# VHH binders against q9y6x5, part 318

Target 1, 379 residues: q9y6x5
Amino acid sequence: LPPKLLLVSFDGFRADYLKNYEFPHLQNFIKEGVLVEHVKNVFITKTFPNHYSIVTGLYEESHGIVANSMYDAVTKKHFSDSNDKDPFWWNEAVPIWVTNQLQENRSSAAAMWPGTDVPIHDTISSYFMNYNSSVSFEERLNNITMWLNNSNPPVTFATLYWEEPDASGHKYGPEDKENMSRVLKKIDDLIGDLVQRLKMLGLWENLNVIITSDHGMTQCSQDRLINLDSCIDHSYYTLIDLSPVAAILPKINRTEVYNKLKNCSPHMNVYLKEDIPNRFYYQHNDRIQPIILVADEGWTIVLNESSQKLGDHGYDNSLPSMHPFLAAHGPAFHKGYKHSTINIVDIYPMMCHILGLKPHPNNGTFGHTKCLLVDQWCI
Key: E = the ipSAE of ESMFold2; O = the ipSAE of OpenDDE; V2 = 0.75 times the mean of E and O plus 0.25 times the DockQ between their complexes.

## First folded at step 14 (VHH)

Design uf22 (framework vhh_8dlx_2; at its last look DockQ between E and O 0.75; V2 from the best seeds 0.75)
Fold by OpenDDE, look of step 15:
Order: sequence, then C-alpha cells, then structure tokens
Structure uf22 (fold): chain B 379 residues (1-379), chain A 121 residues (1-121)
Amino acid sequence: as target 1 above (379 residues)
Amino acid sequence: EVQLVESGGGVVQPGRSLRLSCAASGFTFSRYAMHWVRQAPGKGLEWIGNIYHDDSTYYNPSLKSLVTISRDDSTNTLYLQMNSLRAEDTAIYYCARHYWGEARTSFFDYWGKGTLVTVSS
C-alpha cells in the first residue's frame, strides 16, 4: 500500500507556546513521534504565503502568493481572502496535492487548506471542502478521516486546516495568559480528538501525520503605531497591503513616494523593490509592489481610520516570535526525537520523500529533515 | 467615527428588483474596498461580493448573475443591485469596509447594522 500522509495546520501557533503552556495531547503525540522546535518560515510571514510554501517548497517570490492581499498591475486583478479562487494566483507553482493526485492509484483530500478549493494547473483535489469558518473541526476531521479510510483510489495525501490560535492571537495578543491558555487548551483538545479518531479507525499506526503551523504571533500595542497618513497623502499611492508589511503602489513618481516614506518612522524600514534584502527571497515577482514598508517587531502600520489588533504577524522571518513548530508521527518518523530547527520550505521535499513523489524544483533541503525519518541516515 | 448605514430594504415580491444603498462616513471612502454580505434567517453569513477602489468587482459565484455592486465616491455611497429576487434571498444585508487583515480571520473592520430584505408573495 502506498504511504499516507495527513498534514495538519493550526494557524498562528507560535513555537514557544509549547514551552509556555500545557499540551498533554500534543506532548503525547510528540513523545511517540518527532518534534522540530522551531520552523523558520518564509517572508512575508502571513497565512496564504506560508501555507503555500509548505506544500510547494518555494519562497514566496517563486510560488507567487506573496501576501494575503495582492494586486497584479498587468491584469489589474486583486487577491484577498474573499477573492482567492482564481487559478491565476496559484498557477505559478504546483502544490504537492496536485502532484500526488496525478499519480496512478492515488487521490488527495483537503479540509480548507489554502488553495485546495481552487483548480491549480487544471487539477483540483478529489475530495475537498470549500472554506467555511463556521464548519467545526470535528466535521473537518470526520470528512478527512472518512476519505483517508474509504476512498478509491485511496487518498494518500490529505490536508487539514484550523483557524486557531491565530484569530485569538490577534484578538487577545500572545501575551494574554488567561485568554490564550483557554484557546490553546482547546487546540490541544482538538489534537486529542484527532488522535483518538485515528486510533478508532485503525489509521494511527499506518498514517503519517504532520502537525505544524504557518507562523507565530507577536504582541502589539497602541503605543507602537506607525501612521502612514502622517507621512504621505493618500492620493499619492494605492495601498495593497498594510501591516506589518505594507505594499505601496505609487500614483506619482516612485522616488517621490519613497522620499516621503523613508523617514516616516525609526521603527519601519522602507525598501524599493530592487533594494529588498536578499535574505527575504522577496523580490523576483511582479506581484511585489514597487515599495514595501516593513515594521519592526511589535509595531503596527496604521491609517487614520484603521483598527488595531493586539497581536499580529508578518514580520521579519528571522524573528523567533514568527516561528511555528512541527511535530510528526507515523511509520516514516522516529519516536522520541527532537530537532532544533528547519526551514518551512524543507517540509515539501520531506513530504515528497514520504509519499514517494518526485518533487518539483524547490528551495527546500531534504538533508535538513533526514534525522526525522527512519529510512534515512542521520549522523 | 466610522459609520456605515444600509438602506433600501423592505418587502418585495418574487421576481422583482431591489437596490440597496450603504452610506459611509468618518473615513476616506475612496481608499477602501467595500463588501456586501447577508445573513438569512437561521443561516450563517454569506459573502455577496466586493468592489475595490478601482471599481473592479468580485462576486460570489452563486449570486453573480443576480447582483451588481457599484460605488459613488463623490457621495460616499455603496450600492447593491439585486435582480430577480427569490424567497431564498430573504436576509439582512450588510455593507462592510475592507481591511487588510489576516486571511481566514476578519477582512472587515467595520460594518453597518444591516437592512432587512424580505421576498414574499
């Protein structure tokens, strides 16, 4: 039988939550599997980009999902959470579920993972749920496990997505111990439900399961605001994305716009597109706007009439507060092994290996995950 | 203070057309994308569509043929034209201001109190 893999994402699960809160179910999961303590995600550290990086192994400039809000100046198209189903945005890469499904005697399933309800390269997951935030985790889990257990051809790759603790992190801030402890307990309970469901169905021993996240969360404050309206008139540019990385489309001369913004705040770096630091791998895509603003950790870019969150993400991907974790269990993984760090793009070649798929060209390094796998040599 | 006020709702017969308005105040209307959403009795929120600052529009595929969204920046007004109304279109209709927020959370920061549309024979 072909190997099976379930990829689970809890949005916005900061890595150090594991150290600061109790996760009895997740810890049991880890005890019987592997843990990567920190996963360095891709810049910008947002939901759509990083989830697509997980399943493509590509930096954002390469797979083309460069933010949660995008604009393409050539086609005049807009991308956002409400407008995410145009294949135009996704077709610059081939996600693993497409690769998997194009193989014989295999199918893919998805429960609300970004991009899974869109035909990419004219291929859509054999089984999928349209995104609906009102659908419970239980229902998502039931569908996924049903497909994993009863499909023909068999589902060999499945994704499961959940919106927490991200939403709560935004609302309460990651430093709110009272509220976040409640939220994270619920997450741990969901993990318990997942494990129990898999055991009840007889999938636990044979299914590879990865539990990970796309990014962390940093604490924001009303005392750490950068108001763009104080620096430049709104008539001089179009705002494509706001905080903590603003995407600026000038309506006047780019240099003039840049000059108005470059000294807007000591807590914000302003880059012309060609001057974006190489380490971000965030330059070589037409969907990246001519000017980007990058706020320092914990600072929020605002407009005069904009609202503020107590937690946010999207900052420099080198910041620990932006890093998620990865845990895994199954026949492909060791038991009781902990690893310090990997890059988020490293997950793709690992998953391809587990599934016996030939990976598309990617930015991941398979060598970084070898120690997690039982069939690989690890020094 | 940011305010959004919907109007134009009421009781209409099936097959009729209705135009809803949303009056915006307290912010630079022209800078923001705007959305229409609705909530039918006993159901969750349903996204209808949006219009961006450049007047580009996007619609829920299930409703695309029945709705048109437009805006007038000179009067800070958002519109929803609905045609060939059906009983299932009975709902409270809300306008909402677009926010560059996190995916899968909230991409609205403000919305109106809603206007009730009842489609009945």
Scores: ipSAE 0.756, ipTM 0.889, lowest interface PAE 0.7, mean pLDDT 95
Fold by ESMFold2-Fast, scan of step 14:
Structure uf22 (fold): chain B 379 residues (1-379), chain A 121 residues (1-121)
Amino acid sequence: as target 1 above (379 residues)
Amino acid sequence: EVQLVESGGGVVQPGRSLRLSCAASGFTFSRYAMHWVRQAPGKGLEWIGNIYHDDSTYYNPSLKSLVTISRDDSTNTLYLQMNSLRAEDTAIYYCARHYWGEARTSFFDYWGKGTLVTVSS
């Protein structure tokens, strides 16, 4: 029987929420499984880029989903959440569900993980739900568990995506303990529902389950705004993305635009593309614009208006506030093991190992996750 | 103050055409992608399409043959042209300003109060 894996993402689940709030169901899951306290994500620390990095093991410059809002200067195409279904944007990498389906003739199932409702290299997830934010967690779970039990070829890789706590993190900010406590309690209850459903269906003992997230969240404020229009007139450039990483396409000489921007704010770094720090791995893709602005943690770039956003992400990936966690349970994983840190790109080769798949070339290091696995030697 | 005001709704007979307008104020309209969305009573929000600053348009595939989105940056106005209206097009129609760099949490940062289109009789 081939091994099976369910990958679950709760969008925007900041790692240190685990120490500041109670999660009885998640703690029971971890007690009989493994916990990675911090996952160092890729830059920029945004939803689409990091979800695609989890399933490809690649930096954003390599997989091509370099932001949630993108422009390709060669083809003149635009990308955003509402028009994300063009395979052009996703075809620079091979996600794990495609690899799973093309090796050993296995099936994949998806409940709304970014990219799973798009044919990538002419291959779409065997079973999938088109993205619809109004569909309940319960309906997503019902479909995933049905497909895991009732498929031929068998579903060996399944994904489940949920938008919280990211939506509430933006609305209330991560430091609003009253509202965040309520939101996180609901998520913990959903984790309890997930485990209960898998046990009732006889899946729990033989299924590997990973619960993770794409990024964290940091507190923002009306007192921490960078008004881009105070430094440069909009006639000099086209804006491709705004905050906290602004993507600037100059309409005049690039050096002239750079000179107008470089002294804009002490709380924002301005980079010519070739000067973007190497540690970001954010240079080698045509979708990365000629000038990139990076706001300091908690600062919001605006266009001569206020921001009602109380929480945000997208900031420097070295910041602990941007890090999610990873918890896992199943026959592949040790029980009661705690690990400090892995890179988000390390998840892909670990998942390939669990499923017995040959990984495509990637930026992850299998050695970083071997201590989590029962069939590996830790030291 | 950012403001979006839809107009042009009303009662219309099946098979006819209708053009909706959205008047934008309080921001530099020409910099933003703009969206049209609709919601039938008791149903979820349905994205119709968007238009970028360079007039590039993207549509919901189920609606592409029935609608056209355009903009006039000189008058800060967004338009939705609807053809061959059917009873299922009965909905409140909203214009919305594109939310830079957001995914899965919110599609729009500002939207109007909507204009009701009723296709009957």
Scores: ipSAE 0.809, ipTM 0.910, lowest interface PAE 0.9, mean pLDDT 93
Fold by ESMFold2, look of step 15:
Structure uf22 (fold): chain B 379 residues (1-379), chain A 121 residues (1-121)
Amino acid sequence: as target 1 above (379 residues)
Amino acid sequence: EVQLVESGGGVVQPGRSLRLSCAASGFTFSRYAMHWVRQAPGKGLEWIGNIYHDDSTYYNPSLKSLVTISRDDSTNTLYLQMNSLRAEDTAIYYCARHYWGEARTSFFDYWGKGTLVTVSS
């Protein structure tokens, strides 16, 4: 039997939620598998970039999904969550489901992971759901398990995406213990349902399952706003993305725009593209705009308006509040092992190893994840 | 205060055309991308399409040949032209302001109360 892998993301699941809330079902999953307590994600710490980094092993500058909102000046193309279907945006990398289903006697399935409903390199996931936030977790899981059990060629790689706790994290903020406790209990119940469904269908013992996330969440406040319109006239630039990493396309002399922004707020760093810190690995792509603004943790860039968000993400990837976790269970993984930290780009070469795939060139390090795997020697 | 007001809804026969309008106020309309979404009875929200500040348009692939979105920055007005209407197009139609930088959220920063379109013989 070829090895099988299910990759699950619960969007916006901050790593320290595991220590601050109770997860009986997830803790049972971890107890019989592995836990990585912190996953250092990629900058910017946004949804589309980090989901694509998981499945390509690449930094954002290398895979080309550099933000949730992008603009290409040469082709005049725009990208957003709503209009994300043009392969142009995705074709700078090869995600794992494409590599997987191009192997003999293999296919891939997807329930709403970013990019899986797009024909990347003329290849769309063999079985997929078009994105629709109204579709329940149960229905997504039912489709995934049906495809894992009933496909020719067999589905060997599947992925499943869920919008929580990100949506509630934005709405309430991570410090709202009452509301977040209720939300996270629902998430744990879904994990329990996942495990029970896999057991009932006979998949549990021979399917490798990774449960992870793309980023965390930090608390925001009406007391921590940066009013961009108070610093620069809006006619001097085109705004490509706003907060917490703004992407600025100057309409006038770039140096003049930079100088108007540089002293806008002590709680915001302003970078010319060539001056973006090297540790971000966020410079070498034409989709990164000439000027970016990076707000300090918990600060929100606004356009002379209030913000309705009480939680946000997208900040510096060195911040612990931006880090998710990773848990895994299955025949490839040890039982009862905990590991402190990996980089999010390390997940890709590990998944390729589990599936017997040759990884494309990437930024991950297989050695960082060897200790999670039963077939690897780890000191 | 940001306001979006849809108009032009009503009862129409199948096969006909209808143009909806969205009047915007309280913000610099010309700098924002704008969206049309709809909600059929008992269904979730369905994205119809958007238009950026530079008049670039993007559409839900299932609706692409049936709709056209335009804008008039001089009157702060967003338009939705719908052609060859079907009973399945019965819905409340909303305009919404672009939500900068977010993905997979169910929240728009601003949208209108909607205008009802009923396609019935």
Scores: ipSAE 0.745, ipTM 0.893, lowest interface PAE 1.1, mean pLDDT 93
ESMFold2 (binder alone), look of step 15: mean pLDDT 84; pTM 0.848

Design uf23 (framework vhh_8dlx_2)
Fold by ESMFold2-Fast, scan of step 14:
Structure uf23 (fold): chain B 379 residues (1-379), chain A 121 residues (1-121)
Amino acid sequence: as target 1 above (379 residues)
Amino acid sequence: EVQLVESGGGVVQPGRSLRLSCAASGFTFSRYAMHWVRQAPGKGLEWIGNIYHEDSTYYNPSLKSLVTISRDDSTNTLYLQMNSLRAEDTAIYYCARHYWGEARTSFFDYWGKGTLVTVSS
């Protein structure tokens, strides 16, 4: 029978939450599976970019989803959370569900993973739910498990996305132990429900399950604001994205805009596109704007107003606060194994191996994840 | 203080047209994309469409032929023109300010209290 994989994302689940809070259900999952303590995500450390990197194995400059807010100067098209259904934005890469459907007459199923409700290279997930934040975790789980059991051709790759703890991380900040404890306990209970449902349906022993996230969260403050309007008049540029990475499209000479911004704040780095550090892999795409501003951890870029955010992400991907974790269980994985660090782009070639798919060229390294797998030598 | 105030709702007959307004204050309106969102009784939020600073518009495909979004930056006002109203268009209509860089966990950074549109059966 073909191998099956369920990929689950809890948005904004910072790796260090595992050390500071109790997760009885997740710890039981890990005890009989594997844990990667830190996943080094791609820059910028935002939801759409990192979710697409997980399923393509590519840096943002290569897969084309370079931010949650984007603009293409040639076509004059805009991209945002509310306007994310145009295949134009997603067509620079081939996500794993498309490969899964095209290589061996298999089906894919999706409960709201970014991109799964969009036809990409004329292929949409075989079973999917249109994105709707009001749909409960329980309803998403019911649909996924129904499709895993009742599909022809068989569903071999399934995805499940949940918005927490990111929403609460933004609202309360990760240092609010009382509110974060309540939210994280609820997530642990949802993990318990997921495992129980899979066991009840007879899926648990033969299904590979990965639980991961796209990024972490750091504490913000009204005392750590960078007022962009104090540095440059808005008539000189068009703003494409704001915080903590601002994307600037100059209306005048690029060098003049750069010179007005470059010493604006000691808590913000200002880059001409070609000067963006190579370690970010954030340069070779037309959707990356001519000037990029990168705030220091915990600093918020604003336009002469206060910030609503007590927590945020999008910062430098070298920061441990921006890192998620990865836990996995199933016949492909060792039991009780802990690994320190992988790159988020490494998840894609590992998943292709588990499913028996030929990966598209990607930025991941299979060797980084082989110690997690029972069919691989790890000396 | 950022404020968004919707107006123009009320009871309307099926097949008629209605124009809603949103008055914005407390920020430089011309810099922001602006959105219209609605919530029918017992339903979740439904995105209607948005308009960017250079007047580029995007619409929910289910509603595209029925609505037009426009803006007047000189009066800081956003408009929603609705044509051929149906009973299914009964909802509270909200004006919302674009939230740069957020996805999935935050739809908008500021929104109004809404205006009720009731389409008579």
Scores: ipSAE 0.773, ipTM 0.899, lowest interface PAE 1.1, mean pLDDT 93

Design uf24 (framework vhh_8dlx_2)
Fold by ESMFold2-Fast, scan of step 14:
Structure uf24 (fold): chain B 379 residues (1-379), chain A 121 residues (1-121)
Amino acid sequence: as target 1 above (379 residues)
Amino acid sequence: EVQLVESGGGVVQPGRSLRLSCAASGFTFSRYAMHWVRQAPGKGLEWIGNIYHYDSTYYNPSLKSLVTISRDDSTNTLYLQMNSLRAEDTAIYYCARHYWGEARTSFFDYWGKGTLVTVSS
């Protein structure tokens, strides 16, 4: 039988939650599997960019999903979560489910992972659910496990996405221990349900399962606001994205807009596109605007008003608060092994290896994940 | 401080047209994309469409050609024009402010209390 992989994402699961809260079900999973304590995500540390980096192994400038809100000046198209189904936005890369279906005579299944309800290079997951936030974790799990057990050609790659703890992280902030404890316990119970379901269906012993996330979360405050309207009049530019990375499209001379912004706040860095730090790998794409503003950790850019956000993400990817973790279990993985850090782009070539797929050119390094795998040595 | 107030709902006969309004205050309306969403009795939220502050408009494909969204930035007002109303259009209609930079977990940061549209008789 071909190897099988289930990739699970809990949106906004900050790595150090594992050290500050108890996760009995996740700890049992890790005990017989592997844990990567920190995954260094790509910049900008947002949902759509990082979810697409996981399944393509590419930096955002290469896969084209450079933010959750985008504008393409050449085509005049707009992108957001409510209009994310235009293949134009996703076609700059080939995600692993497309490769899985085209290189091997195998099926892919998807429960709500970003991009899986969009035909990419004229290929959509063999089984998928259109995105709907009201669909329960239980229903997503029921569909995925049904497809893993009852498909011909067999489903060998499956994805499962859940919106928490990101929604609660924004609402309460990661420092609200009472509310975050409740939310994280519920997630641990969902992990317990996942493992139990796979065991009951006879899938557990032969299925590789990865549990990961796209980013972390940091505490915000009404005392840490940057009022963009105090820096520059709104008539000088079109705003494409706001916080904590603002994407600015000038309506006047770019240098004039830059000069109005560059010294406005000590808690915000202002970059002309060509001056964006090379370490971000966030420069070589037309969807990256001529000027970007990057707020310091915990600072929120606003338009002459307060912010409802008590937690946020999108900040510098060197910040540990922005890092998720990765845990995995299955025949491909060692048991009881802990690894300190990998890059989020390294997940893709590792998954290709597990599935026996030839990866498309990517920014990941297979050597970084070798220590996790039983068929490799890592010295 | 931020307020969204829907109006224009009521009882309307099948096949007729209705225009809903949303009056916005407490923020710079012209800087935000705005959404219309609805909730039929006993059902979840259904997204109708949005209009960006740079005038691009997107619609739920199942409702395209039956609705038109427009805005008047000079009066801070969002509109939803509905044509050929059917019994299944009976719902509470909400306007909502677009959440900058969010995806999947928080689509709107503010919404109104809603206005009831009943298509009957």
Scores: ipSAE 0.578, ipTM 0.797, lowest interface PAE 1.7, mean pLDDT 92

Design uf25 (framework vhh_8dlx_2)
Fold by ESMFold2-Fast, scan of step 14:
Structure uf25 (fold): chain B 379 residues (1-379), chain A 121 residues (1-121)
Amino acid sequence: as target 1 above (379 residues)
Amino acid sequence: EVQLVESGGGVVQPGRSLRLSCAASGFTFSRYAMHWVRQAPGKGLEWIGNIYHKDSTYYNPSLKSLVTISRDDSTNTLYLQMNSLRAEDTAIYYCARHYWGEARTSFFDYWGKGTLVTVSS
C-alpha cells in the first residue's frame, strides 16, 4: 500500500497568528500531530516563488520562479499571474508531482497549487483543476478527496491551495484584529471541514496531511511610501516588478541608473545584481534583473501615487512577520511534537522521504525535519 | 486618484469590428502593464489579454485570432480591437491595471466600470 500525502496551503498565513487568535480545529489537528512554529521561507517572500520552493526544495535562483512578475531578457517574455501557463517559466526545476508520476506507477492530484495547471517537462498532474479564484474551498476539497479515493494508478500526492488569509491581509492589514479575527475563524472552520471530510471518507488514519503556507504579512501605511519617480526618471529604465522588491532593467548604463537610485531613500536598499546579499540566494538566474531595490519592512515602493495596500509581503526572509508555520498529521508523523524552525526548502526532501521518492538535487536538509518523522532517529 | 474609463461599446451586428478605448489617469500609465477582461451576462470574468509595452502582448488562446491589444503612452490610452464579432462576444468589457508583484489575491489593482458590447442582428 503506497504512502499518501495531501499538501495544503493557506496563502499568507503568518506564523504568529497561531499565538494571537484561537484555532480550535487547527489546535486539535496539532495535538495529535506535529507543529513547526516558524518556517523560514525563501527570498523574495512572494506567493509563486515560495509555493514552487515548497514542491522543488530549491531557492528561487535555482527553480526560476524568482518573482510574481518576471521578465526574461533573452526570450523577451513576461510572466505574471494572468499569463503563467507557459512551461518555459516552470521548466528550470522538477516539482514533486512530476517526480511522483515518473519514478513510480502513481498519480498526482491538484486543486489550484501554483504550477499544477502547467505541463512541466511535458508532465501535468494526472488530475487537476485550472486556476479559478471563484471556486470554493469545498469544491476543491470534494475534487481532491474524490481523486484520492477513485484513482488508477492511485493518487499518492495531492495538493490543495486557498487564497486566504493573504487577500484579507493585503486589504485590512495584519493589525486589524476585528477583520483578521473573522477571516482566521473562517479558515479554522475550513480546516475542521477538511478533517471531517477525511474522517467521513475513511482517509484520516492512513493519509499524511501537511498544512502550511508560503509567507506571512506585515502592516503597511500611507505614511511609509517610497516614490520611485522622485529617485529617477522613468525614461532611464524598464520596470519589471515594483514592491516591496523592485526589479529594474536599465535603458542606459547600469552604473548611471544605480548612482541615481543608491541614496534616494533611507528605507530602501539598492543592489547591483552581483552585490545582492549571499544569504538571500537571489543572484544566479537571468530572470533576476541587473538592479534590485529592497524596501524595509512595512514600506511600499510607488510610482508617484498612493497605495491601497494595508498589508504586504515580499520583504527580507529573516523577518519573523514573513514566516509561515507547518502543521502535519498522519502515520509518518509523531503525535504532540513541536519544533521551532525549519527552512521552507526542507519540506521537499521530507515529502520525498514520506512518499519513497528519490529527490532531485535540492537546497533542503533532510536532517532538519527528521524529528517530525516516526521512522527516524531524532538524536 | 486612479481612474480607468472604458468607451466605444454599443450595439453591433455579427461579423463587424469594434475598437474599445480605455482612458487612464491618476498614475504613471507607461509604467504599468494593462489588461482587458470581459464578463458575459450570467457568467464569470474572462481574461482577454494584456500588454506590457508596445511589442509585448499576451492573449487568451481562445481569443488570440479575434483581438488585438495596443497602447498609446503619450495619451494614456489602452485599446482593444475586436474583429468578426459573434453573439457570444456580448459582455461588459473592463480595462484593468496590472498588479505588480501580486498573485492570487487579484490579477489587477484597479478596474474601470466597464463598457457594454451587445452583438445582435
Scores: ipSAE 0.664, ipTM 0.851, lowest interface PAE 1.5, mean pLDDT 93

Design uf26 (framework vhh_8dlx_2)
Fold by ESMFold2-Fast, scan of step 14:
Structure uf26 (fold): chain B 379 residues (1-379), chain A 121 residues (1-121)
Amino acid sequence: as target 1 above (379 residues)
Amino acid sequence: EVQLVESGGGVVQPGRSLRLSCAASGFTFSRYAMHWVRQAPGKGLEWIGNIYHVDSTYYNPSLKSLVTISRDDSTNTLYLQMNSLRAEDTAIYYCARHYWGEARTSFFDYWGKGTLVTVSS
């Protein structure tokens, strides 16, 4: 029987929440599985970019989902969460569910993972739910477990996405211990529900389960605002994305716009596209705008107004506050093993190995995840 | 400071047309994409569409043939034209400001209070 994998994402689950809050259900999951304490995500540290990096093993400049808000100057198309169904945006890479369906002639199932309700290279997940934030975790789980148990051909790769703790991280900020404790306890209960449901259906012992996230969260403040309108008049550029990474499309000479921005605030870095640090791997894509502004951790770029965000992400991927974790359990994984750090792009080749798929060329290194797997030598 | 005020709702008979307006204030309207969203009684939010420029509109595919979104940047006003109204179009209609860089937690950073459209005799 082919191996099966369920990939679960809790959006915005910062790695160090594991040290500062109690997670009895997640801790029981980890005790009989593996934990990677930090996952170094890709830049920019945003939801759509990092979710697509997990399932493609590619940097954002290579897979083409370079932000949650994008503009393509050649086609004049706009992208946002509300209008994300055009395959044009997703076709620069092949996600794992497409590879699973085409190489092994097996089914994939998806509950709300970004991109799974879009036909990519003319292939959509065999079973999927159109994105709808009002659908409960329980309903998503019911559909996924039904498809894992009752599909023909069998579902071998399944994904499950949940919006918390990201929504609450933005609303309250990660330093609000009272509200974050309540939210994280609820997430731990959902993990308990997930494990219980898989056990009751007889799926638990033969299913590989990965629980991870796309990014972390950092505290923001009304005392840490960068007013872009104090730097440059809005008539000189078109704004494509704002905070904490601003994407600037100049209406006048690019160098003139750059010169107006470059010394405006000590709390943001201003880059011409070709000067973006190589370590970000954020340069070689037409969707990356001619000028990029990167705010320092905890600073918010605004347009002459206050910000309602008490928490945010999108910052430099070297920041530990931006890092999620990865926990996994199942026949492919060791029991009781802790690993310090992997790159988020390493998840894709590891998942391909577990499923017996040939990975597309990618930026991950299989060697980085070998210590997690029972069929591999750690060195 | 930022305000969005919808108007133009009311009771309308099936098959008729209706135009909703949204008056924006407290920000530079022309810099933002703007959205229309609705919520039918007892149901979740349904995205109708958005507009970046006068000729750059995106629609929910289920609604594209039934609605037109437009804007007038000189008056800071967003419009929703609805045609061939059916009972299933009964909902509170919201105007919302685009939220750059945010995904899956909210599409919008500011909302109006909504305007009720009832399609009935």
Scores: ipSAE 0.721, ipTM 0.877, lowest interface PAE 1.3, mean pLDDT 93

